# Ledger of designs, part 15: VHH binders against RNA 2',3'-cyclic phosphodiesterase

Target 1, 188 residues: RNA 2',3'-cyclic phosphodiesterase, of Aquifex aeolicus (o66967)
Amino acid sequence: MKVVRAFVGFFTSKSINEVAERIKKEVDLKIMGKWVEPQNVHMTLQFLGDITEAQAIEVIKNLQEISKKNIPFRIKYKGLGVFPDVKRPRVLWIGVSEGANKLTNLAKEVARLNAKKGIIPKNSKNFVPHVTICRIKSYDRKTLNELLRKYRTVEFGEDEVNKIALISSTLTSVGPIYTVVEEFYLGG
Key: E = the ipSAE of ESMFold2; O = the ipSAE of OpenDDE; V2 = 0.75 times the mean of E and O plus 0.25 times the DockQ between their complexes.

## First folded at step 9 (VHH; framework vhh_nb_b201)

Design r03 (from m05 with L100E; at its last look DockQ between E and O 0.08; V2 from the best seeds 0.00; counts 0 for: pae E 2.9 > 2, placed apart)
Fold by ESMFold2, look of step 9:
Structure r03 (fold): chain B 188 residues (1-188), chain A 122 residues (1-122)
Amino acid sequence: as target 1 above (188 residues)
Amino acid sequence: QVQLQESGGGLVQAGGSLRLSCAASGFTFSTYAMGWYRQAPGKEREFVATISSGDSTYYADSVKGRFTISRDNAKNTVYLQMNSLKPEDTAVYYCAKEYEDWSGPDYYFDYWGQGTQVTVSS
């Protein structure tokens, strides 16, 4: 079956889209991997994996419904973290302080509607609001631990969450290419 | 259809070695990360090792320095060389196809095989 790799989410504003480059330079090759380009910095509400065109149509219908029932809200970006944990760091990310619960509720609503259409959530049980800045290939443990401690309480910026989108991805030799399939503004 | 077939398990004495293989088909093998997971009786399946499409490797702390993951894209095969085996390594070992661009606190895999039993005797 013909499939496309997709997720539900939105791209971040200018407030944090340069953070990956700043941190990449700060760690000076002590953390190596695929650092996210400014134009690709985004919030994932639900990773869908490979979906069919028919499934994408159902997701789009669900996002339209969700957008009508939710109003825009503010989020603040704070701190750095890793997934799955500091002993096995695969993903370096920026966290969310203000608005984290609203993001979590939005992600749960997306997952619930998609599951009713047989589109089963691909994310973990515990949604953690985050913005990925590096997919780590190698790292110096001391450097990573110091970085996480240094930035634990640093605020990077803020966004207004005012839209949600179905976004497709194509993995290339230089990183993912993201395409907005359909987006909807939150209505209130 | 995605198919993953593990092999190479068996009974081995503590301190011994085994090499697991996983033959893959039904997808573009070279563009995915591949992982090894294991499940001991009565326990949850746990991460062992992963290798990216670009050959970067990651290991659980419990196996670092003892296990080596590798891949052969020409044969669509991923391997797990297991040295200095301990009784605690006894488990069914599963090969997994993983998305590299997922987002979330847990590793995401799309498919796993039927598994191969590894038993390490005292």
Scores: ipSAE 0.321, ipTM 0.600, lowest interface PAE 2.9, mean pLDDT 87
Fold by OpenDDE, look of step 9:
Structure r03 (fold): chain B 188 residues (1-188), chain A 122 residues (1-122)
Amino acid sequence: as target 1 above (188 residues)
Amino acid sequence: QVQLQESGGGLVQAGGSLRLSCAASGFTFSTYAMGWYRQAPGKEREFVATISSGDSTYYADSVKGRFTISRDNAKNTVYLQMNSLKPEDTAVYYCAKEYEDWSGPDYYFDYWGQGTQVTVSS
């Protein structure tokens, strides 16, 4: 059976991508990991994992429905965070302040409709709006803590969320290649 | 608690074959990608192969065409069939589980077993 690794979300603007690059440069080798390439920086509304073509069709239908019922909105990026916690950080991300609730509602709607079609995310945890910028492999604890404190209340700009997409991933030796399977503009 | 236990390693001559197994427990095996990594003395741990929950596979260039990763969800086991082994394949081989909190489209692993030694003699 043909499957594709996929997620629902949207790519972030150049401005936030630049912030990610700046953070990478700032921490230098003190935080080692797989940094997300600028062109790959994105917001994930729902990680689907491997889905079949049939499932992809259902997801697309759901996204079309959602896009017709929702209008574009703005979000503000603020602060840095980690998953799962600062004692064992695995993922470094940029947070969202304003617009977080709207993102959450959008994510919930995606999850709800997909669930109705038997499409369940791999992670059952509550949605946290974030933009992943690094998969941490090793880190200097002091540096990480200082980084998180330094940027706790720093705003990194804003984006307009005006479309959502089903995006597939193809793994390569140098990283993933993301392909938009189908996208829909909010507001129809 | 997640547990991964590798087996099947050993000493083999160049050109020979080995089949590694990894018994997994403590999580819903069928919903996670599994992988194999290896670490040779004095070298960094490197990716060998991965198999998704949907049985999609990916291999490091160095082992492509020689190694085959597979899984048996009923047995909660992932396998690595290694053919045409070379001395440079000598390493400790680690079984890996996909990171459960990862929300990215690429593979990210966080749990590893204790490893099994593979030694390929010239």
Scores: ipSAE 0.290, ipTM 0.635, lowest interface PAE 2.2, mean pLDDT 91
ESMFold2 (binder alone), look of step 9: mean pLDDT 83; pTM 0.845

Design r04 (from m05 with S103D G104S; at its last look DockQ between E and O 0.12; V2 from the best seeds 0.00; counts 0 for: pae E 7.5 > 2, placed apart)
Fold by OpenDDE, look of step 9:
Structure r04 (fold): chain B 188 residues (1-188), chain A 122 residues (1-122)
Amino acid sequence: as target 1 above (188 residues)
Amino acid sequence: QVQLQESGGGLVQAGGSLRLSCAASGFTFSTYAMGWYRQAPGKEREFVATISSGDSTYYADSVKGRFTISRDNAKNTVYLQMNSLKPEDTAVYYCAKEYLDWDSPDYYFDYWGQGTQVTVSS
């Protein structure tokens, strides 16, 4: 059966990409990993994993419904974090302060409607608003700790969340290729 | 604990074929994408092929049309059928397991086996 690897979310503005570049330069080679390409920087509302074409259609319908019922809102980026934790960091991300609750509610609504259609990700986790900027491969622990401490309360700007999309990903040897399957503007 | 054990490597003449196997344990195999990487002497480890939990496949350009990745969930095994082998295919081949992080829609791998040597002679 043909499936597509996909997630629900939206691409962030260029401003957050600049932040990511700055962080990368700052840590230099003390934190090594796969840094997210500028064009691929995104907010994930729900990682779906492999879904069928039929499921994708259902997700699209759900997103259409959600988009009609929600209006655009702003979010502020603040702080750096890691997943799963500082002891075993695998993902470096930029956090969200203002607008986090709205994002969370949006993510929950996506998850709820998808679940009604039997679409439940295999890797179901609680939503944490974040923008991944690096998949960590190796790191200097001291540097990482200092980095997290330094930027714990630093604000990195803001974005307007005005659309949501089903986005597919295709793995390549040099990185993922993201394709917007369908997108909807909030507010109709 | 996650365990990946590669097998099937060996010496083969150019134009020949090999079939690699990777026996997996310690996780729900059917829910993870699996992949193959290879590392030649003096080179960085490079992507070869991946197969999703739904049997979608992707190949590096260098092996496309020659290699086939497949899986048997009942046996917790991923395979790499390598045909029309070339000397430049010589490398240690590693089986890899997908890392399901918090939000990644892409294939990232967090575990590799010990590898199996593939040598293609001219």
Scores: ipSAE 0.035, ipTM 0.487, lowest interface PAE 2.2, mean pLDDT 89
Fold by ESMFold2, look of step 9:
Structure r04 (fold): chain B 188 residues (1-188), chain A 122 residues (1-122)
Amino acid sequence: as target 1 above (188 residues)
Amino acid sequence: QVQLQESGGGLVQAGGSLRLSCAASGFTFSTYAMGWYRQAPGKEREFVATISSGDSTYYADSVKGRFTISRDNAKNTVYLQMNSLKPEDTAVYYCAKEYLDWDSPDYYFDYWGQGTQVTVSS
């Protein structure tokens, strides 16, 4: 069966796209894994996993409706964190201060409309606004703890959230390639 | 449907070696990263090793230098060579297909094998 691996979200601005490379250099191999390349830095509103072409069409219709009901808004990027927690750090991410609640509401609306069409990804945990910069494979605990403390209140930049997209991903030997399938500008 | 079948577990004396295998089917194996995880009795499932589609490898600190992950794309199989085994390596070992391009809280796996028991006696 023909499926596409996809998520709903948007790519970040240049202001934070290179943060992953700066942090990677600062930790000097003491945190290793897949560091996100600038062109792949993004905000995920909902991971869909593998979806069929028919499901993708329904998601696109839902995004169009959502885009009509929402106006653009500002977000500010602040701080570093990990998932799932500091005892089991697998994902290093940049957080959101201003606009976090608006992002959360947008993600809930995306999930709600997709669920009405029977599109319910396996992961149903609560949404936390974040931008992944590294999928951690190994780390020095002292270095990670110091990094999180140092950056807890650092502001990295800002974006205007003015569009949402269905984005497909293709796994390659070099890493994922993300392609915009369809995007819609928020109109208000 | 995705299927993962682990094999190669068993009882081994401390200091010994085992080689685990995981036969995969139901997806394009060569384009996905694969991983090994383990779960000791009463403990959370924990990361052991991963190998990317491009053969880049990563290891948990507790196994680095002792374990080697590898893959054979022609056989749709991922391996875990475990050397210098210790009693604390005793666990059920699971092969998993990772979603490396997921960007969500709580990294998750849709597909796990049934696991293979590794028991290391002192």
Scores: ipSAE 0.014, ipTM 0.207, lowest interface PAE 7.5, mean pLDDT 84
ESMFold2 (binder alone), look of step 9: mean pLDDT 83; pTM 0.832

Design r05 (from m05 with D55G S56R S103E; at its last look DockQ between E and O 0.51; V2 from the best seeds 0.00; counts 0 for: pae E 6.8 > 2)
Fold by ESMFold2, look of step 9:
Structure r05 (fold): chain B 188 residues (1-188), chain A 122 residues (1-122)
Amino acid sequence: as target 1 above (188 residues)
Amino acid sequence: QVQLQESGGGLVQAGGSLRLSCAASGFTFSTYAMGWYRQAPGKEREFVATISSGGRTYYADSVKGRFTISRDNAKNTVYLQMNSLKPEDTAVYYCAKEYLDWEGPDYYFDYWGQGTQVTVSS
């Protein structure tokens, strides 16, 4: 069976992409890893993993239903954090302040409808709204700790969440290519 | 607790073959992508191959056409078949498990094993 690696989410605005590039420059190789390219910076609502074309069709139907039941809302980007924790930092991310609860509720609705169609999320961790900017391979501990402290309360900008999409991920020799399979505007 | 145990390394002549195995436990193996990385002395750890939960594979350019990654979900095991080995393939090879905690759409891996030494003599 043909499968595709996919997630539900949306891409961020160019203002947040500039923040990611500024942070990369500021740490100047003292945090090394896969820094996310500007065109790939995104918000994930649900990672689906490998799904079949039949499953993708069901997800698309669910996203259409969800889009009709939800209205656009504002989010504000705030702070830097890491997963899983500062002792074992593997992912560096930008957080969300305003609108975080609405993102969480939207993610829960996506997961709920997909689960009714047998499409179960791979991870069991609670949803935390975030935008990944680096998948860390090595780091200077002092540099990382200072970075997290410096940016903990900094607000970077905002987006309007007005659409949701099924996005596929294709591995290439230079990294992933994300392709919008289908998207729906929130209609309220 | 996640455990990964590599095996199958050793000394082999250039042009020869080896098959590495990685036994996995402590997680639902069939739902995660798995990978192989390697580290030569004095060099950074580098990507070798990845296999998704659904069986899609990807390889570093340096091993493409010579190495084959595979998995056996019934045995919770991932394999790396290495053919046409070259001295530059000499390294410690590490099995890796996909990390999905808070970011899932790209392949991010945790390295959980001790590694297995592959030495290719000329």
Scores: ipSAE 0.014, ipTM 0.362, lowest interface PAE 6.8, mean pLDDT 84
Fold by OpenDDE, look of step 9:
Structure r05 (fold): chain B 188 residues (1-188), chain A 122 residues (1-122)
Amino acid sequence: as target 1 above (188 residues)
Amino acid sequence: QVQLQESGGGLVQAGGSLRLSCAASGFTFSTYAMGWYRQAPGKEREFVATISSGGRTYYADSVKGRFTISRDNAKNTVYLQMNSLKPEDTAVYYCAKEYLDWEGPDYYFDYWGQGTQVTVSS
C-alpha cells in the first residue's frame, strides 16, 4: 500500500526564517543539531506520520472544510522554547504569543475531523504553537539557558495565517524535501 | 531502554554482498522508522537508507539500486542488503531509531547502535 509521511501546517514567512537564521548564528557551535533550512521552516498543526493515499484524501477533505469555516488571522512570534524541557532539550522553537489561541483552535479542529476518519496523529501531546528551528543533538547548557532567558520576551515579528496545507516530506541525505500535497486558503 | 545491535559486517571484495542486521529492543519497534548510517574514516556520518513504520524506503543516491533496507516487525529487526559493494562503501555502519519529537514531520534519528564495520577491498 502506498503511504506518505505528512503533516498539516503552513510555511512561515521570510521574516521568521530570518529570525531562525539569526539564532543559529548567535549560538554558533554551542548548540549542535539539525537546523531547519529556511525554505522548510513551518508551523505544524498536526503531525500525521505515515498515512495512506486514502487517508490523505480524507485529510484534504477535512482541510477544505476547515478552510471554508475559518478566516485569515495574524500571529506574533515571541520567545524561544525547547521540547521536552531544558534538562533534556531536543527541539528548539520560536513561540507564538498573539494568535496562539486561534492556532490552537485550528489545530484542534484539524485533529477532531481527522480523528473522525480514524486518522490519529503521531504525537499525543497537546498542541503547542511553535516553529521548530533546530533539532538539538548536543548543547552547552549555559548557552542554552542564556539563550532562552535572553529571548524570553522578545518579539520576532508577525505572520498572517491565510492558508493550511497537507504537506508531505521526502528524506534525502541533505535534508527533507517538503511538498505541498494540497493547500487551502482560509476564507475560501 | 532503547537498544540497537548491529551485526553482519565484515570484509568483502568489490562486487560482493553483505547483509546487515539490527536487532532493536526497548521500544515499540513497529511504530518507528529505522535507518542506516555510515561513517568512513575521516568523514562525517552520512545517511544511507531509512524505512518508515509504514514501509516506505529512502536511499542515499550513492547506494540507490545497490542497497535495500527492509524490516521484520515480528523480529524487531531492520536489515540492509548491500549488493555490488564498492571500496567507497567501506565504513562503520550504524543502525538508527527514529526520534519522535513533538511535531517532527520528517525523520530524525537519535538512537544509535555501536556500529558494524564493513570493509570492501578492491
Scores: ipSAE 0.073, ipTM 0.529, lowest interface PAE 2.8, mean pLDDT 90
ESMFold2 (binder alone), look of step 9: mean pLDDT 84; pTM 0.855

Design r06 (from m05 with D55G Y108W; at its last look DockQ between E and O 0.07; V2 from the best seeds 0.00; counts 0 for: pae E 7.6 > 2, grease 24.7 > 24.2, placed apart)
Fold by ESMFold2, look of step 9:
Structure r06 (fold): chain B 188 residues (1-188), chain A 122 residues (1-122)
Amino acid sequence: as target 1 above (188 residues)
Amino acid sequence: QVQLQESGGGLVQAGGSLRLSCAASGFTFSTYAMGWYRQAPGKEREFVATISSGGSTYYADSVKGRFTISRDNAKNTVYLQMNSLKPEDTAVYYCAKEYLDWSGPDYWFDYWGQGTQVTVSS
């Protein structure tokens, strides 16, 4: 039985991709790690971990149903943050202001339908909309704190959420390689 | 199941050296950052060192220049070479695996070993 590492989500617009590249240049090696490649910048609605081919088929059926019941909506990207917290920053991310509730509801519905098929995501917790731009390996604390303060309330742009996808990933020492398994446009 | 087993702790006189090892299993070791943390009596667990999947390292100021973190992806093992040990380095040392939950920010880092005691006396 074949297993695929996957998540449900969508890729972001070029505006967000350029923010990630600009921030990388701004910190100039004072924050080091794996910066997300422009083509890989994305929103995760649900991380599934390893799932079987049969489970992937069920997820695809669920996404098709969800896409028919939802229409495209606008989101606004705002602020930078870290996970888990500023004392132990491991993930640098861009946040969402407008549309965060709609993203949360969408993620909840994805998780609800998948759970009915026995697909329980690894370490699933409360969903918070975010776009990862760097997996931090080392950093200068002053530089990171200044960066977070500088961008806390900055609005980076907006996007229209008009599709959802099942995306598989292959992790490498250089970073993930993503492949769209199947995607569905939201009903208009 | 993620498993982390530390070894190499013990009693050492100030100025001495120890090498800690952490054997890892249950995940694709080469794709995750690994770290060392420590907890001294009466203190909170604190960061010591991190090594990225690509080999980049970062150290707490208190150990920089004296401690070296390294990894061997072929052996699924993380090491902490500790030189010029001081009584202040006395603690239980824990190996840790970063776990990133892409579904939300409420995940936590609860993949820890059992710890190994390092005692530095003068």
Scores: ipSAE 0.014, ipTM 0.174, lowest interface PAE 7.6, mean pLDDT 83
Fold by OpenDDE, look of step 9:
Structure r06 (fold): chain B 188 residues (1-188), chain A 122 residues (1-122)
Amino acid sequence: as target 1 above (188 residues)
Amino acid sequence: QVQLQESGGGLVQAGGSLRLSCAASGFTFSTYAMGWYRQAPGKEREFVATISSGGSTYYADSVKGRFTISRDNAKNTVYLQMNSLKPEDTAVYYCAKEYLDWSGPDYWFDYWGQGTQVTVSS
């Protein structure tokens, strides 16, 4: 059976991409990993993993429904964080302050509707609004701690969340290729 | 606790074949993508192949057409069938487990086995 690796989310604006680049330059080689390419920087509302074509159709229907019931909203980016924790960091991300609740509600709605169709995410963890900027391979502990401390309350700008999409991921030797399967603008 | 144990490595002549196995435990195997990496002396660890939980596969260009990754969820095992082996395939081969979080759909691996040595003589 043909499957597609996919997630629900949206791509961030150039402004937050620029912030990611700035952070990358700042830490230099003291935090090594796979930095997310500018064109790939995104917000994930739900990571679906491998889904069938039939499931993809259902997800699309759900997103269409959600998009009709929700209006665009603003989010503010603030702070840096890591997954799963500072003792064994694997992912570096940019946080969200204002608009976080709206994102969370949107993510919950996506999850709810998908679940009704038997589509369950691979991650059982609660939604955390974030923008991943680096998958960490190695790091200097002191540098990471200082980085997180330094930017704890720093705001990195804002975006308008005006659309949601089902996005497929295709792995390549140089990184993933994201393809919008279908997108819907909030507000109908 | 996550455990990955590779086996099946050895010495083989160029043009020969080997089949690597990786026995996994300590996690719900069927829900994770699995991968194979290799590291030759003096070189960085490099991607070889991956298989998603749904059975989708991807290969490094250097092994495409020669290697086949597969999995048996009932046995919690991932395999790497290596055909038409070349001396440049000589390396320690590592089994890897996918890292899953909210960060995105990228294949990312956070746990590795101890590795199994593959040596291909000319």
Scores: ipSAE 0.460, ipTM 0.732, lowest interface PAE 1.5, mean pLDDT 92
ESMFold2 (binder alone), look of step 9: mean pLDDT 83; pTM 0.848

## First folded at step 10 (VHH; framework vhh_nb_b201)

Design s01 (from m05 with G104E; at its last look DockQ between E and O 0.15; V2 from the best seeds 0.00; counts 0 for: pae E 6.8 > 2, placed apart)
Fold by OpenDDE, look of step 10:
Structure s01 (fold): chain B 188 residues (1-188), chain A 122 residues (1-122)
Amino acid sequence: as target 1 above (188 residues)
Amino acid sequence: QVQLQESGGGLVQAGGSLRLSCAASGFTFSTYAMGWYRQAPGKEREFVATISSGDSTYYADSVKGRFTISRDNAKNTVYLQMNSLKPEDTAVYYCAKEYLDWSEPDYYFDYWGQGTQVTVSS
């Protein structure tokens, strides 16, 4: 059966891409990894992994329903974080302060409706609103700690969340190619 | 505890073939994408091939048509059949396991094995 690797989310604005580029320049070679390409910077509401085409159709229906029941809202970006932790950092991300609760509620609604259709995420963890900017390969611990400390309370601007989408990913030698399968504007 | 153990490397003449194996344990093997990377002396580690949990495959351009990645879920093993080997294929080959968190849709791999040396002589 044909499957597609996919997630529910939305792409971020150009402003957050600029922040990512600034961070990359600041750390220089002391944090090495695969930095997310500007066109690929996104917020994930739910990572689905490999799903069937039939499942994708169900997700799309769910997103359509959710989009009709929710209105656009603003979020503020603040701080840097890592997954899974500072001792074994693999992912560097930008955090969300204001609007985090609305994102969380939206993510929970996506998860709830998908679960009703038997669509369960690949890894069941609590939603953390974030924007991944780097897959870390190697790092200087002092530099990373200083980076996280320096930007702990720094705000990086705002975005309006006005649409959600099912997005597929295709692996290539230089990184993933994301394709919007279907998107819906909040508010109908 | 996740463990990956590569085997099957060795010395081979140009044009020859090798079959690498990676025995995996400590996780539900069938639900993860697996991959192969390689690192030559003085070079960065580079992607070679990957196989998804649904048996979809992708190859680096440099090995496409010559290498084949496959998996046996019953044996928790991923394979790399390498044909028409070239001196440029000389490297330490590493087995990779997909790193999954709830939020990341793209492929990302971790390495837990020590790797296996492949040397292709001219």
Scores: ipSAE 0.168, ipTM 0.584, lowest interface PAE 2.5, mean pLDDT 90
Fold by ESMFold2, look of step 10:
Structure s01 (fold): chain B 188 residues (1-188), chain A 122 residues (1-122)
Amino acid sequence: as target 1 above (188 residues)
Amino acid sequence: QVQLQESGGGLVQAGGSLRLSCAASGFTFSTYAMGWYRQAPGKEREFVATISSGDSTYYADSVKGRFTISRDNAKNTVYLQMNSLKPEDTAVYYCAKEYLDWSEPDYYFDYWGQGTQVTVSS
């Protein structure tokens, strides 16, 4: 039985796609890890992990229904943060200010409909809107703390959320390759 | 459940070599990056090396050229070959399961082994 690694989400606009490269240059090797390439910068609404082709078909049906019931909305990207916490920073990300509640509600609806079809990803927690820019391997603590302070109130850009997609990924030695399996524009 | 078991540590003279192993179970090993970290007494745990599921490697500056990370997906095992050891390499070495380079909304927790002691004497 064939499986595919997938998530529900959308790619960001060019306005913030280069932020990872700019921050990487600014920290000058004092924060090292896997920095996200511009073409891979995206928002995840639900990470699915490994799903079968049959499960992917059900997710696609659910996304089509969700797209008919929701209208486009604006989001604003603001600030930097880390997961899981500043004591063990593993993921550096861009946050969302305007539109965060609408993203959260959309993610909850995606998860609810998929759960009705038995598609319940393991180890999930409450949704926090974010855009990953680096998966950290090593860091200077002073540099990271200063970076988070510097960018706390900086707005990086905005997007109109007007579509949602099922996106699959294949990890290569150069990095992930993301493929849009199916996408739907909000408003039908 | 995720299980990581390190082995291969010990006492070695400066300039010597050791090979660490980490046996992994409880997850699809071939799809995750694996890493090595170390912690000396009174210091924070620090990054040593990472190997992706696609065998791309990444090293801390302090060990580059001396240490080599590798993996064997058939044995669910990650290795750290440590050459030209120095007294400052003395630490407990931990194997770690890394998250994939995916946009997981929750980076829930780190999995670590119990560690293996490496002691490098002058």
Scores: ipSAE 0.014, ipTM 0.278, lowest interface PAE 6.8, mean pLDDT 84
ESMFold2 (binder alone), look of step 10: mean pLDDT 82; pTM 0.831

